# Designs tried in a protein design chat: VH-VL binders against q9vpl3. Part 252

Target 1, 224 residues: q9vpl3
Amino acid sequence: RGKINIQRPKAPHYERARVVAVTQPKYPELPKAKSCFKTRAERTQQQQENPYNEIIAREVRNWLDHSRLVAFFHLSSITADDIFRVRVQLHKQNLHLKSYGSKIIEQAVKNTRYEAIVPLFHSNHCIVFSPDPEKTAALLRIVRRVPQMVLLGGIVEETMLSRNQLVAYAQMPGLHAVQAQLVQTLSQAPGHLIQQLQAHQNSFVQVLDVHAKNQMNEETPKST
Short names: E, the ipSAE of ESMFold2; O, the ipSAE of OpenDDE; V2, 0.75 times the mean of E and O plus 0.25 times the DockQ between their complexes.

## First folded at step 8 (VH-VL)

Design wa36 (framework fv_ontamalimab; at its last look DockQ between E and O 0.01; V2 from the best seeds 0.00; counts 0 for: pae E 11.6 > 2, placed apart)
Fold by ESMFold2-Fast, scan of step 8:
Structure wa36 (fold): chain C 224 residues (1-224), chain A 121 residues (1-121), chain B 112 residues (1-112)
Amino acid sequence: as target 1 above (224 residues)
Amino acid sequence: QVQLVQSGAEVKKPGASVKVSCKASGYTFTSYDINWVRQAPGQGLEWMGWISPYNGETNYAQKVQGRVTMTADTSTSTAYMDLRSLRSDDTAVYYCARDEGIWDSDYFDLWGQGTTVTVSS
Amino acid sequence: DIVMTQTPLSLSVTPGQPASISCKSSQSLLHTDGYTYLYWYLQKPGQPPQLLIYEVSSRFSGVPDRFSGSGSGTDFTLKISRVEAEDVGIYYCMQSTQFPLTFGQGTKVEIK
C-alpha cells in the first residue's frame, strides 16, 4: 500500500492536488523584492523594512504562544517533493512544519524569554509546532527517516529543552511524564539549557564539515 | 481511555450483507488508519483491507474486492465495513485495528474486541 | 501474495525456559526503501491479537524485555528468554512489505 521513500518522486496529480490543498501554507502573500541588483547588505536592509515582516513575526509569536510543543531543526538541502511528503506525514499528526527567515525569527522573539534561540537560525532551519506535546514521539519517528532534518532542541510547555532532553521526553508516558520532565528541567539554570542547544548546533556543524569533505573525496558520479 | 469498540454479533443468511461498526475513542480519529482483519473459527488471521479516515482512501484484499466497502465517519469517529453477498466461508470474527501509518508502517497497536458474523441458512 | 510460514505449529514449554518461533517468507521482506516490514502479534485465549514486535526487532511499548525479534530477508525469529504463564496463546508473524498484508498460520504456545 504505497510505501513512502522520501527520495522517490510522488506521481499522481489528482491525489497530490487534494493533499496540497489540505497542507498548503496559510501565510499572507508577501510582495516580491523590487531590487535584485542591490548588494547583500542593501537587500538585508530592505528585507528588515518590509511591512509584511511584522505581520509574519506576529504569526510566529502566535504559534509560539499557542503551541505546547515547538521543535527546532537544521534543514539540509531537500527536494520540494520530499519536503511535501514530510509535511503530509506531520500534518496528519497535527504537527505543523514552518520555515521562516532568520530576520523574521529574530524580530518575533526579540525582547522575549526565547531571544537566546536566535543563533540556532543563522543557517538553513525549520520549526515544527503542535498544540499537543504527546505528539513528540510521533514527530521523532517521522523525522528519523528524514536525514536532511537534524533535531537541535525545542520548547515543551514553555520550557526550553536540549536535544537529549526532548528525546527523553518523547520516551515518557502521558501527563505524569510532562510533570516529571518539567520538574527536572526547571531545576536546571536557563543558561545551561541554552549552552546545550548551542553545543549541539556546533557539533552538528563539525559533522557536516566532515561529511562534506568525505563527499568531495569520493569524486565518482553517483550513477556509477 | 484509548479504545476501539465494535458492534454486536450478527447472524445472516447466505446472499445477505452485513455492516460492522468500529467506534474509536480517546485519540484523534484522523491520525490513524483502520484495518479490518477476520478470523474464521479455529483458523488464522486474514487481512481484509484498510481505510484512512484522514482522506477516505481505501485498499481491499483481492479475495473480497467487489464485495466489500469500508467507510469512516469523522463526525462520530466510527469506521464501518460492509460485506455483501455473504457465503458460509465468510463466517468469522471480524476485528478492526488501528495503524498510525507513519511512512506506511502497518503495525496494529490497538484492536477492537471483535464482532462475530455467522452465515448460515 | 507473500506466503508466511511459521514453525513450529505448536510448542509446550516449561515455565522459565526459553522458546523460539521461526517465520519464513516466500520472498524477501526488505522493501526498496531499506526497511523490513515484519511484525509479531500474540493472541491470548478469548482476546484480540496484541502487538509485540514491529519492524523485525523493535519492542512495542509495554512489551516485556524477555521478548526479542531478529532476522533479515526471508528468515525471522521471535525469542522468549523465559516463558511465563501470561505468554500462553497463539503467535502470528505478519508482513506489510507487499500488498496484500499476510499473516503466518500461527504458533500455539502452552505451558507444561
Scores: ipSAE 0.421, ipTM 0.718, lowest interface PAE 2.4, mean pLDDT 81
Fold by OpenDDE, look of step 9:
Structure wa36 (fold): chain C 224 residues (1-224), chain A 121 residues (1-121), chain B 112 residues (1-112)
Amino acid sequence: as target 1 above (224 residues)
Amino acid sequence: QVQLVQSGAEVKKPGASVKVSCKASGYTFTSYDINWVRQAPGQGLEWMGWISPYNGETNYAQKVQGRVTMTADTSTSTAYMDLRSLRSDDTAVYYCARDEGIWDSDYFDLWGQGTTVTVSS
Amino acid sequence: DIVMTQTPLSLSVTPGQPASISCKSSQSLLHTDGYTYLYWYLQKPGQPPQLLIYEVSSRFSGVPDRFSGSGSGTDFTLKISRVEAEDVGIYYCMQSTQFPLTFGQGTKVEIK
């Protein structure tokens, strides 16, 4: 039983090496985790002839019309897995992460109030939609943990905001907090006024009582 | 810069009270819960409770229930932890930590530098 | 209360070698919402704890890719693919699936 000399197999004869090289099954490269986002070229090619684009454009319009918060992001070298994770996190907050082709966006917003957003879609991008503008802070917190997502701007309550403006908006006390502060301030105002009004009245009454007591003491003749 | 800055070290006698402060800066104070975690010398981490600066809601660990009061001053963006009836086993470094609060889960993405409280007879 | 048990309690590792820390919970950490709220913290000497991993396997911002978390139910693992000098400290697992929040005992990682 010949000892399989596990020694370094001698380099095969050049011809054998060639045959082995040619006959080596080219295992398809494990699909490199195709970034869930089609390359710009792939997106552009698919958009030209598909009646389906109109349907998607309508969907985009629907999202825009029903969202009170819309945020636009540039995606830089993000993996499909990372996108998925972010999507799940956003979803838990009722934030919806979508990606559309630039042409679809153009078609969707053409001759609409949203037409100004078209220049934002010149690269890999995604959009986050929410019916709740109060989720802006949550959105920014989530995205802050994802360096591959770069905030470009957004729409809040039908107003287009720059990146900085969105950040500023997120830092503002919530409407409820402001309302609570207002209510607190308003509730304290009458109390102070009443106290001040009562203080003057009480002071006046005290002064009058002292005067009345002094007058009564003067009118009591010392009966001797 | 986003940070939590805590008050300085405290030395107390048994039976006394200690109040530790945690000042928040660089973020909206009312948007995040503040948790308190302590660490006895050479020991692990122990969660004490949390406070919501937004509504003042608190949740205390049973071990410190009745002895601890957490408060938040929104005007100064400062959280306070008051611990009463101090014992020797309360000797620890006390940390305030920000709860990211995005999820129903609590995790701490920002920590104070810690406050050493020593209880000695 | 959910008891978190870490193993080992101490680990000495040669730089460049991998490290693995186990964390076991007395109850399943799977929340009713479908998420598992397990976290890993590192406390470097003289510093407060810092978040490494959230929700079992997600790396916190700024955390090197050599750190990875895995597990499900009651068994969780933190792995460091290549330990560096800066990785020295005490590692803690934490659960927030239910109150009270509870930590593991900590695992001290040292460099040989």
Scores: ipSAE 0.014, ipTM 0.492, lowest interface PAE 8.5, mean pLDDT 83
Fold by ESMFold2, look of step 9:
Structure wa36 (fold): chain C 224 residues (1-224), chain A 121 residues (1-121), chain B 112 residues (1-112)
Amino acid sequence: as target 1 above (224 residues)
Amino acid sequence: QVQLVQSGAEVKKPGASVKVSCKASGYTFTSYDINWVRQAPGQGLEWMGWISPYNGETNYAQKVQGRVTMTADTSTSTAYMDLRSLRSDDTAVYYCARDEGIWDSDYFDLWGQGTTVTVSS
Amino acid sequence: DIVMTQTPLSLSVTPGQPASISCKSSQSLLHTDGYTYLYWYLQKPGQPPQLLIYEVSSRFSGVPDRFSGSGSGTDFTLKISRVEAEDVGIYYCMQSTQFPLTFGQGTKVEIK
């Protein structure tokens, strides 16, 4: 529903996704000899179908390969006006909202480590791509008021993250902010020691140790 | 000049209704939510609900659910709060406030001047 | 509803001295999106509330650097390093992590 600051109940996508993932096409594989006897019309139709699917699937693959942040969402029914507003807000942050058919996603991730994501796209979905993983927090903030978009998980720095891992990643301060905080602390620590007649190396070391521990806890996890 | 300007003070009898207006200027009215917050004499702040001028969606606090209607007129950039079946405990200053955080942050960065509503016999 | 409890309810401060206001919530304000939606407002006499601090510790534009916020989970603090005459009024914490939005009961700050 449209309530502020509560999570939408998640649909039980994992059960449907697992069933679809284990099912196989009903059609038996064609005999090799029969495939060699295809008519010119059949070859032309098959070739035309494959090139269009291949082009779109390559687009998805290019987005996956060039994006350091990819987030997957379940998409409930949403008006064209509302999804347009969301797309505009995301675009302002260099976050690119896309939606593709599930068969195209399957083709795009075939023979990659991302094949595990295919069950996520058997229901209605959307994907957000960005070259900047530091935009994860901005993404989550923008979609918090969009109950129709339910976060399923994502990819950061080529590492697949669950929903909870992606949220945890967003909570970490950026490297630049941590570096700036350390510089300010070091600049103030010498002044602190000078201001006190009995200032000792131990007090300065203790300040740096506390800040070093905070910096270690605040670092963003990155894919290897 | 970014501002919210509210209608003037009102004196009402129990059982009556009041309609408070909140006119926005200096910003895109449909890009922000309008929240209503009231403050009884000598009391703290109480959130009453919000409206999205973009699509008319509303969310009301349980205490006033069923007695309040919030609307927005995008042609005049004006939000309205109608409170019906007034009681003496509805005597308060009523504020409208812009929700700066609809898409980027979630806080009230702009407030109207307040409208005093007095409900007495 | 998330209950927001402020202490003290009133505070009388000598000019130039520090002040500290506590706000405790009945449950964690950490949202699943990684943000903590805790805010501080000041209502000066005869005025509507004005935003001071957003998201626990971020100072809103135009707010003097003598105001600072801290805390996490359920425990939050607003500090005024040197109270000035213009700082008198009632301070409110507010949460927007969970509907409905709720305010603390207010802390009145006066100059002695």
Scores: ipSAE 0.006, ipTM 0.468, lowest interface PAE 11.6, mean pLDDT 75
ESMFold2 (binder alone), look of step 9: mean pLDDT 92; pTM 0.939

Design wa37 (framework fv_ontamalimab)
Fold by ESMFold2-Fast, scan of step 8:
Structure wa37 (fold): chain C 224 residues (1-224), chain A 121 residues (1-121), chain B 112 residues (1-112)
Amino acid sequence: as target 1 above (224 residues)
Amino acid sequence: QVQLVQSGAEVKKPGASVKVSCKASGYTFTSYDINWVRQAPGQGLEWMGWISPYNGETNYAQKVQGRVTMTADTSTSTAYMDLRSLRSDDTAVYYCARDEGIWDSYDFDLWGQGTTVTVSS
Amino acid sequence: DIVMTQTPLSLSVTPGQPASISCKSSQSLLHTDGYTYLYWYLQKPGQPPQLLIYEVSSRFSGVPDRFSGSGSGTDFTLKISRVEAEDVGIYYCMQSTQFPLTFGQGTKVEIK
């Protein structure tokens, strides 16, 4: 009969996965306990923490605030040579590939409008920034040939878009007014999209009616 | 500011060689490949080849293979096209063009003003 | 070599009217990577060519929306919805699916 830890739930030694699962609920309590009762070792580690993280967090916030296009990707194993080639292709289109640690991203977006993106960065990731949202098509064209980069979503004109919404946006380059309407429509209830489609159909019918009337009048001119 | 400036017109006799220069400014020279395209008087465009200033790699059109050499000097941001054993049918305006294409696309977005090469006896 | 054939060889268009140029290739331009590398260039009088369309239908930056490209396989079309005075020149299609890169013989567009 080995020692039983009364401060920890009893886990059968034969079930390793269950032991890990039982341990997981304790993880959220560790940061809270550390904040309330910092040991000497914990205080020393915190004091020695590199302030570099705060500087990079400010850089990330600056990129987010000054980029009209931000795209988030899951990044699988890729060689240094391959990622360099991707960076070259992106740079030609004024697209800037950046990789930041999850902790730095969380720190950068904490208490901001962008806090919702944090879950996207719990695994390997990278971000592409650009001041030009019209480059979304070029971005997707480049990454289409990079299976290691999987599009998760992004931000266009400060509006959060899913993967499918970004793909839809990319298919309408050069039509800024339509792109703005698309971004707003895709970020709203389905009813709004239906209303927009119906409005366009009615406008088209009106144009055809005017054209038909003009054609009839032109074919049978009433006076010189 | 972003531009390609080519050398001046050349008049050569058959059998001579000509070296046309193309000076880049306003962008990172090694980030873009340089293509050479010629146009005979009153005729269409003919691709001659490309060079990568990054690593010096070249690819030449078969019609001029063996007579052409393309080089790039990264210290002066200048590309060169040297065509030897000139014939009268080499009379053309020679253009250099920057390729900003993605992957295997050839997007010739920036062109030099052209260099007229006349071959006559 | 892939031969690019343009029709018509010349067009006279009244300002504001549409224009259409055809480009046909001797072989399919569909690359093994799934892309079609077909381009349209405009050469204005006394100037070098300028890029209008890449990958069949993508307008290059700064190119007006009155220009549109379409097509697949061996048959491609450039359309100008309303021709303006600045659109005068010679239009060339180009392929880069197979080396050497080849151009069509050109289509001259003039204002009538």
Scores: ipSAE 0.033, ipTM 0.512, lowest interface PAE 4.6, mean pLDDT 78

Design wa38 (framework fv_ontamalimab)
Fold by ESMFold2-Fast, scan of step 8:
Structure wa38 (fold): chain C 224 residues (1-224), chain A 121 residues (1-121), chain B 112 residues (1-112)
Amino acid sequence: as target 1 above (224 residues)
Amino acid sequence: QVQLVQSGAEVKKPGASVKVSCKASGYTFTSYDINWVRQAPGQGLEWMGWISPYNGETNYAQKVQGRVTMTADTSTSTAYMDLRSLRSDDTAVYYCARDEGIWDSYFFDLWGQGTTVTVSS
Amino acid sequence: DIVMTQTPLSLSVTPGQPASISCKSSQSLLHTDGYTYLYWYLQKPGQPPQLLIYEVSSRFSGVPDRFSGSGSGTDFTLKISRVEAEDVGIYYCMQSTQFPLTFGQGTKVEIK
């Protein structure tokens, strides 16, 4: 049925509106565009002729500028109920799950230090933001139970990290000085880091295979 | 200092009610669910229920359903368990325990010191 | 309710010798999400329980590597490779695959 079968629901259905209000993004929503399919032929000179895109791009830039932890995920098909439950788990840890169109991401990061992340968003994706980098461990614990979300990499303290580097960061004991040193050590060769992030995107099938094998190892070799 | 501090021992008559408190400190109170577990003298552990301080959601064990109420006050970082219509078999040490609240994983990594509730005469 | 059965109920061990505790569930603890939600706790005399192992085999922070958990389906084992004086107490297994959360009866570990 659902890919996520949670025995312990976070909120009863009648309290869903309350939980949704709490998990809402800090930035206000704006009126939706009437239809992307209806307006695709009307888009003449610039994508910016849709004022909604620029407003959302500005929201993305604010999240990037004010978050000390940003994690990038490939997102396969997931039900509205399942993603809502993921959002609740993340929000309890001050982790904010956002989904934006690839063109909006490109518009948001164009001419910024973050422009290198654009290739990560050419497939279905989502981003998790947090002002607290110590929550990386909590993020990974939550996401390991969501097979539809596959970690691609992230940004910690303005430093771009590959999937493996982000996992290593998560295992630190929570001492900011030690974690900052680890981040700097892991990111000594910035050019290679970007190449690694792009390799994860290009090797998506391999990343999914590793993830599936890790789950099998947790169950089969541990006699679980 | 991360800790859960519970209220003192209670002695109650059958039919009375008891309210046990559990004060959290040293962490973000709303990030963790609080579970209540009791232990009768010389017996094992029995789960009573949980509350999420994040949204007030609760889930109670069937054995105490209808006579237990769990609440949380985020302004004081305190969780409460109110048990009504007390019976002699409710005599136990009551523990509150912190749970990371990540999916169906019940990670009781921090426990209160326990509150002895005695129901007699 | 899932019934959790521990064996033995009590165990006397010479210091430095290994100990093994079994936990059996009345039905499979494999959740539909693919995870098995089984935990091990130690209650030392006069203290609240403390977490040793979570999700079958993951050792909690600060727990010595002499403790290990294993198992699948309905059969689970906690092993102590060399029992020390500080390991004395009552060990409980717990499941969270189905509500209500249930514990085993407990296994008392004592030093000879």
Scores: ipSAE 0.106, ipTM 0.578, lowest interface PAE 4.3, mean pLDDT 79

Design wa39 (framework fv_ontamalimab)
Fold by ESMFold2-Fast, scan of step 8:
Structure wa39 (fold): chain C 224 residues (1-224), chain A 121 residues (1-121), chain B 112 residues (1-112)
Amino acid sequence: as target 1 above (224 residues)
Amino acid sequence: QVQLVQSGAEVKKPGASVKVSCKASGYTFTSYDINWVRQAPGQGLEWMGWISPYNGETNYAQKVQGRVTMTADTSTSTAYMDLRSLRSDDTAVYYCARDEGIWDSYYFDLWGQGTTVTVSS
Amino acid sequence: DIVMTQTPLSLSVTPGQPASISCKSSQSLLYTDGYTYLYWYLQKPGQPPQLLIYEVSSRFSGVPDRFSGSGSGTDFTLKISRVEAEDVGIYYCMQSTQFPLTFGQGTKVEIK
């Protein structure tokens, strides 16, 4: 299951071509080629709304509507090969890594209860979607080996969770424990969760700046 | 509680087949591969193969290829190892183990209690 | 197949004294991704094996800090800084760099 051995017959546990075909996003083509230099007219047009942004925003809304698990990450510089390997590991667990521009995210969550999260996406980011909230443990297990991806928080069963709450959720073994935690989370004011996510993002940026060789040096507190 | 519970001891004649079960509880069954490892009396550990409950993918050790079939039933969170054409040297304790390894790592963090299979005439 | 050779095959240690177990592979365990896939397990009498060390030197959750793993290429060592009564059992190294996954013969650790 994605574990390759160089001494085996040439067929790997996963086939790159098959995985690429399954995991590649479908995006509409841009209407015009890049110019050699910007003219006044081109600068004006570049500031206009791109009609394809609404199509992609609709795709993002569809992912949000059909995913019971959504996790938000800060993404540091990572090679194409490394991010592809991450996508393969995630896809095996029915976890789907997507990257969208901040304007598209803003357009997708406009007039929804998630609009307040837009500021989290002003830095380099990526999002993981899954229809199965029980995959949170698998997600964290995979991402532990990807120091370029830093968990900021997420949404589980339409409830916003901070990083620490999401980590706690991943450690719960079943339906009754999950329901108890969600009831506890739902009693918290929505603004409090946004503040926790923003504070957490700022803390990780500071940790990354201070500890260049170890980008993940955070605490995992249990209680508030 | 996170655990793997295996079926009871089996005594079989040479040429018979045995099917050992491994029931998972306390975690998402499809998120971890299940490996099978056996240990003959007074001897070391021997890897038999693995199965992915997520997609049914299997990989068997060459020594038992053709005689072993590993399956998983996601509705009951149970993995099975069916070993055919039993020989006296198949006498061993058979363990199922959860693979918490990610990427190309294979580390077995949770083990079943073991199932003793005795093959005698 | 990669052959894993452990030395010694048995150790008798006075409580509180250190112990060292060597594991040698027939070929390098350094994988193409830059990782070395070597693991250490302890099997206590009458129990299934339990994971101690993964990826050469990382202690598994709940494993006491008196256990340490080191090594590279083909030569690996598990050290116990001060052996306690609960450490009695058979220690196995395992590689996953190449299929099939293979274990060492085991090292029996006993208290004097």
Scores: ipSAE 0.017, ipTM 0.506, lowest interface PAE 5.3, mean pLDDT 78

Design wa4 (framework fv_ontamalimab)
Fold by ESMFold2-Fast, scan of step 8:
Structure wa4 (fold): chain C 224 residues (1-224), chain A 121 residues (1-121), chain B 112 residues (1-112)
Amino acid sequence: as target 1 above (224 residues)
Amino acid sequence: QVQLVQSGAEVKKPGASVKVSCKASGYTFTEYDINWVRQAPGQGLEWMGWISPYNGETNYAQKVQGRVTMTADTSTSTAYMDLRSLRSDDTAVYYCARDEGIWDSYYFDLWGQGTTVTVSS
Amino acid sequence: DIVMTQTPLSLSVTPGQPASISCKSSQSLLHTDGYTYLYWYLQKPGQPPQLLIYEVSSRFSGVPDRFSGSGSGTDFTLKISRVEAEDVGIYYCMQSTQFPLTFGQGTKVEIK
C-alpha cells in the first residue's frame, strides 16, 4: 500500500467530484439492440462486440488524435485518494490521466500507426495525454514522485519513443532556451563562439541519434 | 506572449485595504499556481502565499494570515491579492509569480512587473 | 520558520573570474519525500527576480551553463564559473521544504 507524499492540501470533496466527473466519459443510453435469433455466434455463446467498448475506443482515438504527447505507464496498486492527487497535479499541467481496458485500447489503435503499443497494455496500465509536448519534462517530474506509476514509453509528435528516449526528450531545451543560449554565446570571445555552437548542436545530434537508434529498437515486434 | 501584467501603483492610508491584480496571458491560467511575493524598499523578498486558479485553494504566510485574501477569476485570467488593515511596514513592491513547480516543488519561472504599494499617513 | 543565511552579503568580481555564493538553512532542506527544495534567483536592478536554479542543482531553461548549484542538508552553494556584466544583481536562495517559503537576505554581485 503505497502513499504519495504531496504535502499540498488536497482538493475539497466537491472539487474532487468535479475532477472525477471531468475524467469520466459521458455516454448516451443505448437502446436495446435487436438480436437475430438465427445468428450462429449467439448459439456458440461467443462474446459479441460490446457497443459501449466502441464508444470508449472512439474516445481513445479522439485523445490520440488531439494529443501531441501520449505516455504509457504500468500502474501498480494505488489508492483512490492517491490517484486523485496525481490527477490533480497532472491536470494543473494540462496532462490528462486516463485508464482504459486492454481490449478497448486494441480496438482503438487497430489499423492505425499506433497498433504497436498494444503489448504495453497486457497488465495494469494508464495513459497520460496532453496537446503540449513541452509538458514531457513536467510529466516526468510528477510521476517520479509516484512509485506506483512506471513509465513504459510514449508518443511525441506522432513518433513512438522508448522510456529512455522520453527521458532524453524531456532534457532537450525548448526553442526559447536554445535562443537564449545562442545570445549568451554571442556575448563571448569570437574564438569560443564556434566551439559553443558546435557543442550545442553536437549535444542535440547525440540525443537525436540515441532517439533514432532507440526508436528502431522500440519497433521490434513482441509476440506476447 | 506569456506574461503576467500587474495593476498600477497604489498609495493608501494606514488601516485601508489594497487589492492588487495580476493578469495572465499566453498560457492556460488554470494550469499554474500564482504566488505573491513582496519586497520592502531596499530589503529582501518575502513570500505571502499562493492560490491555485484550478480549484481556488490558497495557502497564506502566517504573518499575513487573517489580513490577506487571494482570489482568481478564471473568466478574465486574473489573480488578485487583497491586503487589509494596512500598516507602514506593508510598504513594498508586490509581485505575482507563476509556479512552474510540481508537488512540493515551488519555482517561479514567470514574474509580473511588480506593483508598488505605499502606506503613508 | 526556516531561516536562510547568505554569505557574503556583497561580492565584487573582476570580469571573467569565478564567484561563489553560500546559502545556509537553519534546518535540513531534505523533504520527507527524498527531495531537497532549494532554489536560486537573480534580481537585476529595476526588474523582478528571475529563476536560475531549482531543486539544488537543476539549471532552469535558458540559464547559461556557467551557473551551477550544489549542496545538501543545510549548506548550499551557487557558483558562477566566469562572471560577466549581465550577471550583476542581487542573488537570492529560497526554500520550499517547509512553509512558509523563505528567502535568504540576498547577495549583491558587482563588477570591479
Scores: ipSAE 0.108, ipTM 0.560, lowest interface PAE 3.8, mean pLDDT 79

